# VH-VL binders against V-type ATP synthase subunit D (atpD): the designs that were tried, part 4

Target 1, 210 residues: V-type ATP synthase subunit D (atpD), of Coprothermobacter proteolyticus (b5y8b7)
Amino acid sequence: MASTVSPNRMTLLALKRRYTISKRGLKLLKDKLEAMVKAFRDLYTEFDRERRYIEELMEAFVELLNQYESETSPAVRDRIRSMQLFQVEYELSTRMVFNIKVPFLDVSLKRMDIPDLYLQTGPAFYKALSVYEELLPHLLKLASLRNALHMMSVEIEKTRRRSNALEYNVVPELERTIKWVQQYLDEMERSQTVRIMKVKSMLEKERGNA

## First folded at step 5 (VH-VL; framework fv_anetumab)

Design p35 (from b4 with light chain S96E D97S)
Fold by ESMFold2-Fast, scan of step 5:
Structure p35 (fold): chain C 210 residues (1-210), chain A 126 residues (1-126), chain B 111 residues (1-111)
Amino acid sequence: as target 1 above (210 residues)
Amino acid sequence: QVELVQSGAEVKKPGESLKISCKGSGYSFTSYWIGWVRQAPGKGLEWMGIIYPGDSDTRYSPSFQGQVTISADKSISTAYLQWSSLKASDTAMYYCARHTYTIYKDSSATFYFDYWGQGTLVTVSS
Amino acid sequence: DIALTQPASVSGSPGQSITISCTGTSSDVGGYNYVSWYQQHPGKAPKLMIYEVSNRPSGVSNRFSGSKSGNTASLTISGLQAEDEADYYCSSYAGESNYVVFGGGTKLTVL
């Protein structure tokens, strides 16, 4: 604060140094925010592309399930419902997004050895299995991307708050304090110069010289 | 005049809860981090954590994460350090200090403890 | 587990110069210019003596100076006086996993 600061040249130099450092820090935080927003946009584009592809797969899957139901007797559907069609394996990995560790969940599907049911189910059943094999990994990828976007939004907000503190508090306070110290020192030098000139003038008048 | 005033000494039994305080004055409380530093009897200084009162962003030392809770009430310019269940090993002097902190390696922001509270002695014994 | 390495004690006579070292790793002292030094008299709160490796706050004697080479920071006290007898702690930023780490402290005795 201006009221607590000693108004001398050393203090002024220290405040100017702090101002320069704070301005550089603010620029770095703003540059970081811009980089984070770009990374967020890139992730969102990937998320949106994934979402649209999943929508296509879901439409195909629902249509194939409807065909399967129309082509298959209730007894055959009950039998299939009790079967293990896939072996599912999950793998958790970590991806770095703008210095943020983001978990990504991958899944692999291995089709079990299924008896030949073609004559009982028709082609729709096997097409549905193929769509499901593709759909499930993409759904988990979408979930991982959603989580990454959320984590990035939290970090963006924290960085913005710190940037705001520098921009709207620290930097303005330094500017006001520097201005106050500069005005004080300028007035001190002006006062001293006037005093010196006044003393010189008085001495010259005492000597009887104009 | 920047000043940090801490709550008075505490004597507690193991298993009891405790909340100690640190009140800031003479500056913009929401614009500076407040850190907590522990000093066991006859031992050195240990950093516990920091809080930014403006948004309650809190960071803990790995050694103290889960052991204590740091919080702040910006309406009364007060930061807190809290234990849910005290241990005899928690006996120490606890200091609060004003801190400019940055997690950004290339940041030019100031990083150090410039003003310290007088300390709160916490004694935990049966 | 994590602490910066300082000598447990150092001693000198009035008028001498002494140096206290503070050794860390490339992830703390060696990686950043955020080393500070604190003076603590018995029964008192610590006082900031040096910040950002070599800067002195207002009111700290120019007899105190700081420096850093590689992973080791140093506090030098010239023209040693009786009132300099105290415990001295270094501190450094230690990255996002640890944030702040202190040295073990050095007891300065003025003989």
Scores: ipSAE 0.000, ipTM 0.411, lowest interface PAE 16.3, mean pLDDT 82

Design p36 (from b4 with light chain N98D)
Fold by ESMFold2-Fast, scan of step 5:
Structure p36 (fold): chain C 210 residues (1-210), chain A 126 residues (1-126), chain B 111 residues (1-111)
Amino acid sequence: as target 1 above (210 residues)
Amino acid sequence: QVELVQSGAEVKKPGESLKISCKGSGYSFTSYWIGWVRQAPGKGLEWMGIIYPGDSDTRYSPSFQGQVTISADKSISTAYLQWSSLKASDTAMYYCARHTYTIYKDSSATFYFDYWGQGTLVTVSS
Amino acid sequence: DIALTQPASVSGSPGQSITISCTGTSSDVGGYNYVSWYQQHPGKAPKLMIYEVSNRPSGVSNRFSGSKSGNTASLTISGLQAEDEADYYCSSYAGSDDYVVFGGGTKLTVL
């Protein structure tokens, strides 16, 4: 509020209304902030769980590829790298987190039927293909979760800043202004009462002398 | 096509242990939560808990925390519901269902069940 | 578990419309748009009919629709058919314990 506020009862009433609205708004923002922080923690737990699962899959994948590489010639591996092992289909969907649209790419992998592939590559390679089919969808999910966490962190900071401005600036200033106006009005009322009492005592003295 | 197949009906006596199963197929088992829902004879549905098979993160309904154990074996795409000591009051149909999970702006979360198993009837009687 | 309030039964004739209510509080049904509806035929598992108040999964007839007003969600079935005769359950996200709560269920009879 401005320091040049006119001290009267209408102004006091208006300030008290603004104070009540601001206090209600602060409570709602604090409730929202607490809810958002809880959701962030839950989402981070999901992200960390997904990350750990991906790490597990990646470790298995690398081990299987190393086994495959030690069991096959460079010529065979070179031929395999030039082949289309999967038919990949993507579907775009939207996951909502705090009313934020996060693009989510679902991927469907179909293993191509390649004659004699097993005879050329062995069981380690086929196990690696199965791990890859699992891994790719999880990598896309991890990216989507990371984006959601980032967007949510921005909204949390905005909400926190607005909440802090209300709690530490707007509400205290309204309290100080209300107190000042109230004190001014109280002094005015006391001054009027003293004046009335003086007039009464003068009249009583006049009646006593009569 | 997504399918959840549950183990067969069980008849047990009070005090016995039991473990029932739910096998998922047609989707990435480790990418979705699996929930357990109880339905006592002639009664409605009661949510018991959920598990994320990728890391075995488990959440229980307050009513069932400490009463049952939910677990999963991702190598065979199977979730489990287990009792250490059955009571007559455990007589019910038990469903497993795949959970869809979304977190919204107000920190609320949805847990709705898009695919359901056929159910496992557990009868506990003396 | 705390159950949402549903009527125990509703009835209708083929071709007419019926509505099933699901009443909660401001901390579940009233506070969020996370109501789902399930259909259960005798001896069968439940089937998802509606999610997030009004969304239909693929394969669910457009005769089924969902809505919400205040603390009450509603499932409306238009053009009633004999095959709609079943138990219907609502479900919602419920507050502080981060758990799912179900309604008591409604038996629909098609006469």
Scores: ipSAE 0.000, ipTM 0.416, lowest interface PAE 16.8, mean pLDDT 81

Design p38 (from b4 with light chain N98T Y99W)
Fold by ESMFold2-Fast, scan of step 5:
Structure p38 (fold): chain C 210 residues (1-210), chain A 126 residues (1-126), chain B 111 residues (1-111)
Amino acid sequence: as target 1 above (210 residues)
Amino acid sequence: QVELVQSGAEVKKPGESLKISCKGSGYSFTSYWIGWVRQAPGKGLEWMGIIYPGDSDTRYSPSFQGQVTISADKSISTAYLQWSSLKASDTAMYYCARHTYTIYKDSSATFYFDYWGQGTLVTVSS
Amino acid sequence: DIALTQPASVSGSPGQSITISCTGTSSDVGGYNYVSWYQQHPGKAPKLMIYEVSNRPSGVSNRFSGSKSGNTASLTISGLQAEDEADYYCSSYAGSDTWVVFGGGTKLTVL
């Protein structure tokens, strides 16, 4: 016996069943991989939109901070740095993307009461606070999207590896084993038929000569 | 023991259809793959496709998919290569060859052509 | 399709040894141990000389040997004889989508 399997009819039927199941599994896995890649592209598009918006807000924020520094004395800036300007609350939510639990962090900002600063600094300070109120939630969303992209890339690679194992190893191996078992059975059947025909021919020859 | 006998040489005009044959004997025809290999005049070997006669499972090379049809008739142990419309570029020697696709105890598989037909010369000219 | 690279020609004298290379990629020669070599005399059908990298069929001289290193398979013919003069083709399994690929062929001249 050259193969690791028993070359009989029952084994052949079992292998053909496994082949059909494996091919169906490969198709489902390829469909899943395609859907995951599409979802990754959609998520990356959202990430890129968020990144560009944050770039706009950061440019505005930096410009306002520079103006604030030029309009505000060092003593007043030191006073402001010691103050709590916002009360921050975080909310954690979970999204499911292809059986992956992806954490998304959200934030709510509540501006604190600011005593006596209206007389000591210019409008750039208050404009900067408004930009910061918008910027921080988007920064956290960008971080969450970045993390989601990373987790999806790992799952895509894992799925691609599984798909490749089925396509290039498991399915071809089942094909080879099925063909070998079929070859063995067909050869045994042919051998039996040839023996029967040979014996009949010899018997007819002997009968004709007697 | 094992023998592959191919049909005779063909001379055709562009646009004509053609079907050439390869008859196997001395073995279980339905248990082995039959491959078709082309060799243009003065050129090397090109694999075209392969068929398993037992279930008509057919594989084509990417270069020949849609250009030819491979089939087999297990009742007469014969494989076929067919063109619906010949081109001058189809002028070549066409070989059929028996292919072994078998798994061994160590889980290795065979993948090679062990017996070859004598070849069928196809000439397509106006 | 010719995906495997062989030298166009190689030559040697009777009694010498020669080697013919067959270079592919990790998707064919480098990825599998299913490299075969075929000998073709002018006007004749190819004949299997080596299968599965290094195995000889019954009836093939032990002067013929095969090996593989990385993406390159080699056919070595020792003790060259006049009847060895022929074209030699390598072939490999190239995955489930492509199945079979041949080399361009090498003309061996025995001078």
Scores: ipSAE 0.000, ipTM 0.414, lowest interface PAE 17.4, mean pLDDT 81

Design p39 (from b4 with light chain G95D)
Fold by ESMFold2-Fast, scan of step 5:
Structure p39 (fold): chain C 210 residues (1-210), chain A 126 residues (1-126), chain B 111 residues (1-111)
Amino acid sequence: as target 1 above (210 residues)
Amino acid sequence: QVELVQSGAEVKKPGESLKISCKGSGYSFTSYWIGWVRQAPGKGLEWMGIIYPGDSDTRYSPSFQGQVTISADKSISTAYLQWSSLKASDTAMYYCARHTYTIYKDSSATFYFDYWGQGTLVTVSS
Amino acid sequence: DIALTQPASVSGSPGQSITISCTGTSSDVGGYNYVSWYQQHPGKAPKLMIYEVSNRPSGVSNRFSGSKSGNTASLTISGLQAEDEADYYCSSYADSDNYVVFGGGTKLTVL
């Protein structure tokens, strides 16, 4: 750009207008980037809380699962693996995270009442079912939050790249080009003044000799 | 009658500060860039940076960013090159030169040093 | 740092023609017509000899000429004279953080 412009007053005016627009655009992009980074931190905090809670539930679930296996015969365990223990309902919604539409998947579990199991398994089985009822919805929420963080990181990078292009390429190039055009116009004005003075000098010399 | 006059030779010890000058005359000082070029003993020319005195816009070579400060005082048509703490490796001849960033009517442009100062020898030794 | 490649030395006899090359990339010499050449005598400041690849400033002998082909610019000195013995540097605009890049310099010896 700097190397390809015509050095006249109309071009200088156009470059100054483009400079003003680019500077304003840079400020808006920087403000947007700052807001997106803050939103990302808030979302990450939510993700981290969910992750820690799931870790606690998973530790409890594993302990209960081990106890269940020690208290239940292999035949009964095989039977339980083939049963439907829950009724599952899924709800898909979209959440706006800083102008980004993010899908969130929620799940609701309802425990089936199977009388055979009350007589064949120990209390660890029922405690494990309770933990699973809580664990699965949180696990899906964690997955949705992780996806939201990923989508947000892509938009942040895109915005940062655009901001950097304006700050480090477009705006400096416009500043440089404006200075070069201004220098050319200043020299043209000086050159015209020198030419006028030379003509006057030549005329005065001729009239002096006459 | 464009002329660039640089300050005299300097002999310094490592760690000392130094500011050398380049005074322009015979042209519109605020309408041209001033560049600084270094030449170590027996070596070639190295571009250090440029300044536009009209608004003090300064551009540095990556090799010299943070190593030196370029400034200008348009009221006395003088550009400066400054070190906060000199090193023995700063021993060199330092030239200032007027840099012509000219754009022609056909949209072609040129970037060259048309007038050079006489040079300032800086010697840094203990 | 040196971005442009020049031969370290060239030599010729009085009356001969010599050529000094200056090779860069498409981001400097090859991409733009902003190549300049400087002559430096020992203990003196550089002097502009050629600008914009092939143009001569007032006061520079027409024995000096410049050209460019692809990524290589050339300075040619015809009718070589003793006073031409000097170091010659090429320089170009670059579209990188280095606005100005110099060649390593070429020592011309007149035999």
Scores: ipSAE 0.000, ipTM 0.405, lowest interface PAE 18.1, mean pLDDT 82

Design p40 (from b4 with light chain G31D)
Fold by ESMFold2-Fast, scan of step 5:
Structure p40 (fold): chain C 210 residues (1-210), chain A 126 residues (1-126), chain B 111 residues (1-111)
Amino acid sequence: as target 1 above (210 residues)
Amino acid sequence: QVELVQSGAEVKKPGESLKISCKGSGYSFTSYWIGWVRQAPGKGLEWMGIIYPGDSDTRYSPSFQGQVTISADKSISTAYLQWSSLKASDTAMYYCARHTYTIYKDSSATFYFDYWGQGTLVTVSS
Amino acid sequence: DIALTQPASVSGSPGQSITISCTGTSSDVGDYNYVSWYQQHPGKAPKLMIYEVSNRPSGVSNRFSGSKSGNTASLTISGLQAEDEADYYCSSYAGSDNYVVFGGGTKLTVL
């Protein structure tokens, strides 16, 4: 608050220094925020591409599963559910996304060698396995990208709050306080000038009447 | 004119809680990060964490994440370092220091401590 | 953990020049100009001597200078004086997991 500040020239100089530092900091935060928002949009575009591709694969997968159920007896379906169709290996790595360390999970699928004769099913089953081999890695990539977007959104919000505090609170308050102190000092100087002139005028009047 | 004044020395027993303070004056408290640095007896400086008082954004060293809590009260321009349960290994001198306006490492931001508090000696002994 | 490497001790005689090294990696020292140096006398708080590799704060003697070559930053003290006897620490930004890292410190003895 302006009313809580001591209105003197030393305080004015200190306030002007704080103002300069705050304005520089605000520019740097705004530049950083703009760069972060651009990076977020680029990352979201990658996420959206993966999401759309996964939607296409899921449609194909569901259609193939329906065909598989139509072609395959309940006993054979029960047998297939009890089998290990893939060997699955996971690899965890980290990626730097705009100075944020984000975990990325990759998966490798190796199909087990199962003769058609044992399964007694149609081509839809093998087509479904092929789609699943492609789908699962993309699904995990989507999850990793979603996590990256979330972490980045948190950092953007923190940076936005700092920027907003400087722009809408700290900088305007410093501007108001500087203006108030400056006005006070200007008024004090005017008051002293008037007082000096009044004394001078009174002395001249006294001498003139002598 | 810029000054950081820390609370007085503390002597505590293991398992006790403690909160020490660092009061900033002569500058815009909400415009600078405040860092906490530990120095065990006869050892070097260890960064513990930093806080931006304007929005309470706090970053911890991996070695101190979950071991201490850093907070700030911008209404009284004071930063805090707190332990829920002290250990004998927490015996050290604790410094607060003003960190320059740090934004991002690939920008024109600066990365240094320009003003330091006098230190708070914490002794934890049974 | 990520740390900056300093020699444990260095010594010199009055009037000589000495150099203290601070070695990191490209991710903290090499690719950035964020090295700072601090002087600590026994029982006192650290004092900033050099920031951004080579800049001196007002009030710091021009006998203190900083430089960097590759992944090694150096603090050089020329015209060594008795009051320079202190511990010296380097520091830098080392990424989001280690926002601030310090070197192990170098004890300077003036013989």
Scores: ipSAE 0.000, ipTM 0.410, lowest interface PAE 17.1, mean pLDDT 81

Design p41 (from b4 with light chain S27D G31S)
Fold by ESMFold2-Fast, scan of step 5:
Structure p41 (fold): chain C 210 residues (1-210), chain A 126 residues (1-126), chain B 111 residues (1-111)
Amino acid sequence: as target 1 above (210 residues)
Amino acid sequence: QVELVQSGAEVKKPGESLKISCKGSGYSFTSYWIGWVRQAPGKGLEWMGIIYPGDSDTRYSPSFQGQVTISADKSISTAYLQWSSLKASDTAMYYCARHTYTIYKDSSATFYFDYWGQGTLVTVSS
Amino acid sequence: DIALTQPASVSGSPGQSITISCTGTSDDVGSYNYVSWYQQHPGKAPKLMIYEVSNRPSGVSNRFSGSKSGNTASLTISGLQAEDEADYYCSSYAGSDNYVVFGGGTKLTVL
C-alpha cells in the first residue's frame, strides 16, 4: 500500500517536528485536565460544606416555623404572609475557571419595618426571620456552586475526549507515518548500497577476467 | 491529503432559513476543530465560531452568539453553519477551516487554520 | 470590538523586502506567541503563511518570515515577486471568549 506523503528526508524532519509538537500539546492538555479535576474537587468540597450548613439552618428554621404556627392564630398568619418582610437586592458576578465563565448569584436582604406584632405572635416569628435572612443567601450560593460544578463536569468530559483523540488518533497516525517514511528511506539507502556493491563486484570481476 | 469541500453558492431573501456545509476528508475528522470565518463584500475576515466534531463542543465569537448555529455530523465528516432567519447583512463569503489547538497551563490556547475550504457565497437580497 | 491593527496598504518593487505590522495589546499579541498570518488572493480562500509568530508551514516559501516585539507582530516578505500581490491578515488569541481575532487586513501592491 502506498504512503500518502512524499518519502524524503525533509518530509521525515517535518513529520518528526509535528510529532514533537503534538506530543507536547497532548501533555499540556493532560496537565490542564488534571488541574481541572483538582479545581472540581475543591469546588465540590465548598459545595458540600455549604450544603451541610444549609441543612443545619433548615432544621432550625423548620423548628422555629412549627413553634411560630403553634403560637399564632390562622388570621394573624394570613396577615403576616401578605406583608413584605424583606427588601431584596441581587448581585451577579462571574468567576473564571480556566477557559469557562461561571456565573455566581448573590443576594442582600434588608428587613423591612414590620408593624408591632408582639401581642399577636411569639419570639419564634422573629427568630425565624433571622434564620431566613441567613438561609436565603446560602441557598443561592449553593445553586451557583451546583451550576459551576455542572459546567466544569461538562468541560472536563470534553477535554478528556479531546485528549483521547490526540492520544489514540493524531499521535498514532503521526507515529505510523514517520515509521513508514523512515522504513522507505532506510530501504532506499540499503538498495542504493546493494546497487553500488553490485556494480563494484562487476567491475572487479571484469578486471580479474581481463 | 487534507481537503475541506464546502456547499455551493446560495441566493436567499430576508427571513429565509439556510444551512451550509463543509465536508472534511483525508484526516481524522473527529480529532480536529472546524472554524467558520465570514468575509463581507470588500471587507476583512471575521471569526464566527468553532466546533470540535468528536463531542460537538461549540464555541462562538461574541458577535455571532445567538445569530447562527454551528453543528457537525461525524458519521459523514461534515460541519454545518445555519441561520433560522437571514438578514441582508448576512451577505458574505463563508469559509470553513481546520485546526488542532494547544492548551497551555495558563489556560491560554493557540488557534491557527492550516487548511481552508473554497468558500460559500451567500447573497441575501429582496 | 476587539481587532488587531494593520496598515491598510503597503507597496514594493520586485526583489525588494517589505514588512507588514500587526499591533494588538498586552492582553493578546503582547502576552502570547499565538500570531498567525494568512495570504488571500482575489476570489480565493485564505492560505496559512505563518503560525505561532514565526513558524512556516510546508509549501510556504522561505521568503516569508514572522517576528514579534512587544505588542507588534511583523510579517516580512523578501525577494518580492508579482504573485505576492494579495491581501494579508494577521490573527491572534485574545482570551477564552476570543480564541481568534483577525486584523483589518493589508493590501500588498507589487509595483
Scores: ipSAE 0.000, ipTM 0.430, lowest interface PAE 15.7, mean pLDDT 81

Design p42 (from b4 with light chain N33D)
Fold by ESMFold2-Fast, scan of step 5:
Structure p42 (fold): chain C 210 residues (1-210), chain A 126 residues (1-126), chain B 111 residues (1-111)
Amino acid sequence: as target 1 above (210 residues)
Amino acid sequence: QVELVQSGAEVKKPGESLKISCKGSGYSFTSYWIGWVRQAPGKGLEWMGIIYPGDSDTRYSPSFQGQVTISADKSISTAYLQWSSLKASDTAMYYCARHTYTIYKDSSATFYFDYWGQGTLVTVSS
Amino acid sequence: DIALTQPASVSGSPGQSITISCTGTSSDVGGYDYVSWYQQHPGKAPKLMIYEVSNRPSGVSNRFSGSKSGNTASLTISGLQAEDEADYYCSSYAGSDNYVVFGGGTKLTVL
């Protein structure tokens, strides 16, 4: 179990410098991990709020679709299915979270100008269109937030593993190695002091016997 | 330029002793670790150990501890790998390589082989 | 004996991209960002291609890139060329008594 490191003063100084930098690195990684976990919780809170809002919109949308189906003949439903009701544009952007590039997909909806006189349906149809205009952007935002949470969880795990490696492997290994080198040098210094004192004693004895 | 030059091929019988060499040039020999890597015929790479020539600090892979001796002579910039008694299973290509150690970047111990010798083929047969 | 897991072989055609995986544990590949990759042509010594997961030494083509996810490191070669045909070995730091542990190696064949 003894260190295989060279037990000299220069090595001890190098190990002590490495230890100081490792401890500093560990503190920085722990600070980063704490900040990332807090950001994850905040992002999850936003995700959960978005999810609940979407659930409310979906319940309203399903009810309106059921009313639309009961109020609209099959021929009119077929005609409506062939129409372009919205102009849709998708935007892919990249946002930075703790230097992680996270893709966000946004959508913009613009209702087409539809002649009401050609739509032989009830008010549920128009109410459903309004709910859909609200719903689709929020659905894509939810998906983007979910993806961001996943990517952040991966980065948190990587940072946690790096922090654990420093805390439980690197720093303890440096501590044990420093202790061993220090003990070896202390023993050598004690041995050198004893040898010096022995030589000094012999020289004083020789001088006294002149 | 950094260069590692290894000794020539060896043909030995089981039970014989052997010492192969790796001479470094183009860099401060005492400032870098030298590692030994074994490659049995048709097999992959196996790390055997490393030595710091400046003070002869030597570290072995658990698989090779007690089976070989790694040493260095800094006066001639040469590292050595030696066997007291060869076995047929020692037949392999042996590479020396310079280890790079990152001391002051997050203080983690990291070793990788940046320059390699050409290899020494050791054949042990009866 | 400690060894990292690589596929025995991988193949690709010129101009394509291929990826070689290297799987270890949380005590080596997963625990540290100290993964290196070596290229070995038949009859030649290995050459360092990637160190510390994703860094390239001077003289190594930018077609070679490294990455890591969990306990698995990957070497990706883009724009595959005939001279890329070789054996590839991954390596990881695994603690102060195991500075270097190698993968089993992957033979890359170019059509």
Scores: ipSAE 0.000, ipTM 0.408, lowest interface PAE 16.3, mean pLDDT 81

Design p5 (from b4 with heavy chain H99Y)
Fold by ESMFold2-Fast, scan of step 5:
Structure p5 (fold): chain C 210 residues (1-210), chain A 126 residues (1-126), chain B 111 residues (1-111)
Amino acid sequence: as target 1 above (210 residues)
Amino acid sequence: QVELVQSGAEVKKPGESLKISCKGSGYSFTSYWIGWVRQAPGKGLEWMGIIYPGDSDTRYSPSFQGQVTISADKSISTAYLQWSSLKASDTAMYYCARYTYTIYKDSSATFYFDYWGQGTLVTVSS
Amino acid sequence: DIALTQPASVSGSPGQSITISCTGTSSDVGGYNYVSWYQQHPGKAPKLMIYEVSNRPSGVSNRFSGSKSGNTASLTISGLQAEDEADYYCSSYAGSDNYVVFGGGTKLTVL
């Protein structure tokens, strides 16, 4: 609000200093936003590559499951559904991804040793287990990348909001306030000069008559 | 209205130094980047670098890093492109252009040249 | 130093529509929505025709439109007129390492 500011030379200097700092801050925020947008795009490209790879693995997995079902009896399939085919170990860690801390869930799969399954199942079953063993870690990687994209999008929005506030509110308001204070001081100086000249004129007339 | 006015054509010999100018008017000179773009005879546009006159932050194309110096004098709203030692291969038309880096409320950053100078022809021969 | 790929020339008749392609990589055209197009008549400075892939500055005819698919941006000129005959250059933001890259340019001939 320019009209609520004390319009003096010290205030003008303070406002000009604030303006310079705000302009520099805006440039730094724009540079930061540019870098973050590039990093987000790079991360999105990695996410999309991972997604497509998972789609290929899923297609292969489904085809192998269909072949498995055609090669095995319902009784064998029912038995396998009740078995634990993998021993699963999870590890939670925090990783720095593009300057943000991201929780990362890693998984290790170990096949169970089931000695009589090989005679009851065809080759498609073991190929499906191999695909699944690769698929699950990639699914968790995709989830971690999606979470990183989400966290980065939040930081980008915060930076964008701060940049926009500076560019469209703070800097223009400082420009308007500086202009108003400058105009007020210029008018005050002009008014004071007129007043001094009027007083001088009155004193000269009075002394001329005395 | 926004206008960029460049210095006049130059004819130089190899090994000579040269400094050409680009004066901005009709806008806040210190609030926009100024870029330099080269166009060799009969060839396309090549970006050389950009400068933010408000703080003299300068970015160069990898192809032109160390070959030219870009500077600006904000007191006279003028950007400069300088060579310490010209080569015949520097013969080209040189354009300055205002480069926009503006963040819109929709989070879009803008990267384009909205206003162009008329160009400065530099001929290096002998 | 890395240029985007444009056809050297394209031709059309008055009233026809033509499209000029601009192909880059995932590090420029494919990676960002910051593609611009410039028109240059012989002996004159370039003029901005399209920015941010598809936006037109004030004063540019709506006959000019831009689009992008993957690593390829396109400039389409509808209702071709004789004054559209010029060289057209695409440009893209290329990240903080390279900033700006230009295409090789396309000469548009009308009729």
Scores: ipSAE 0.000, ipTM 0.413, lowest interface PAE 16.6, mean pLDDT 81

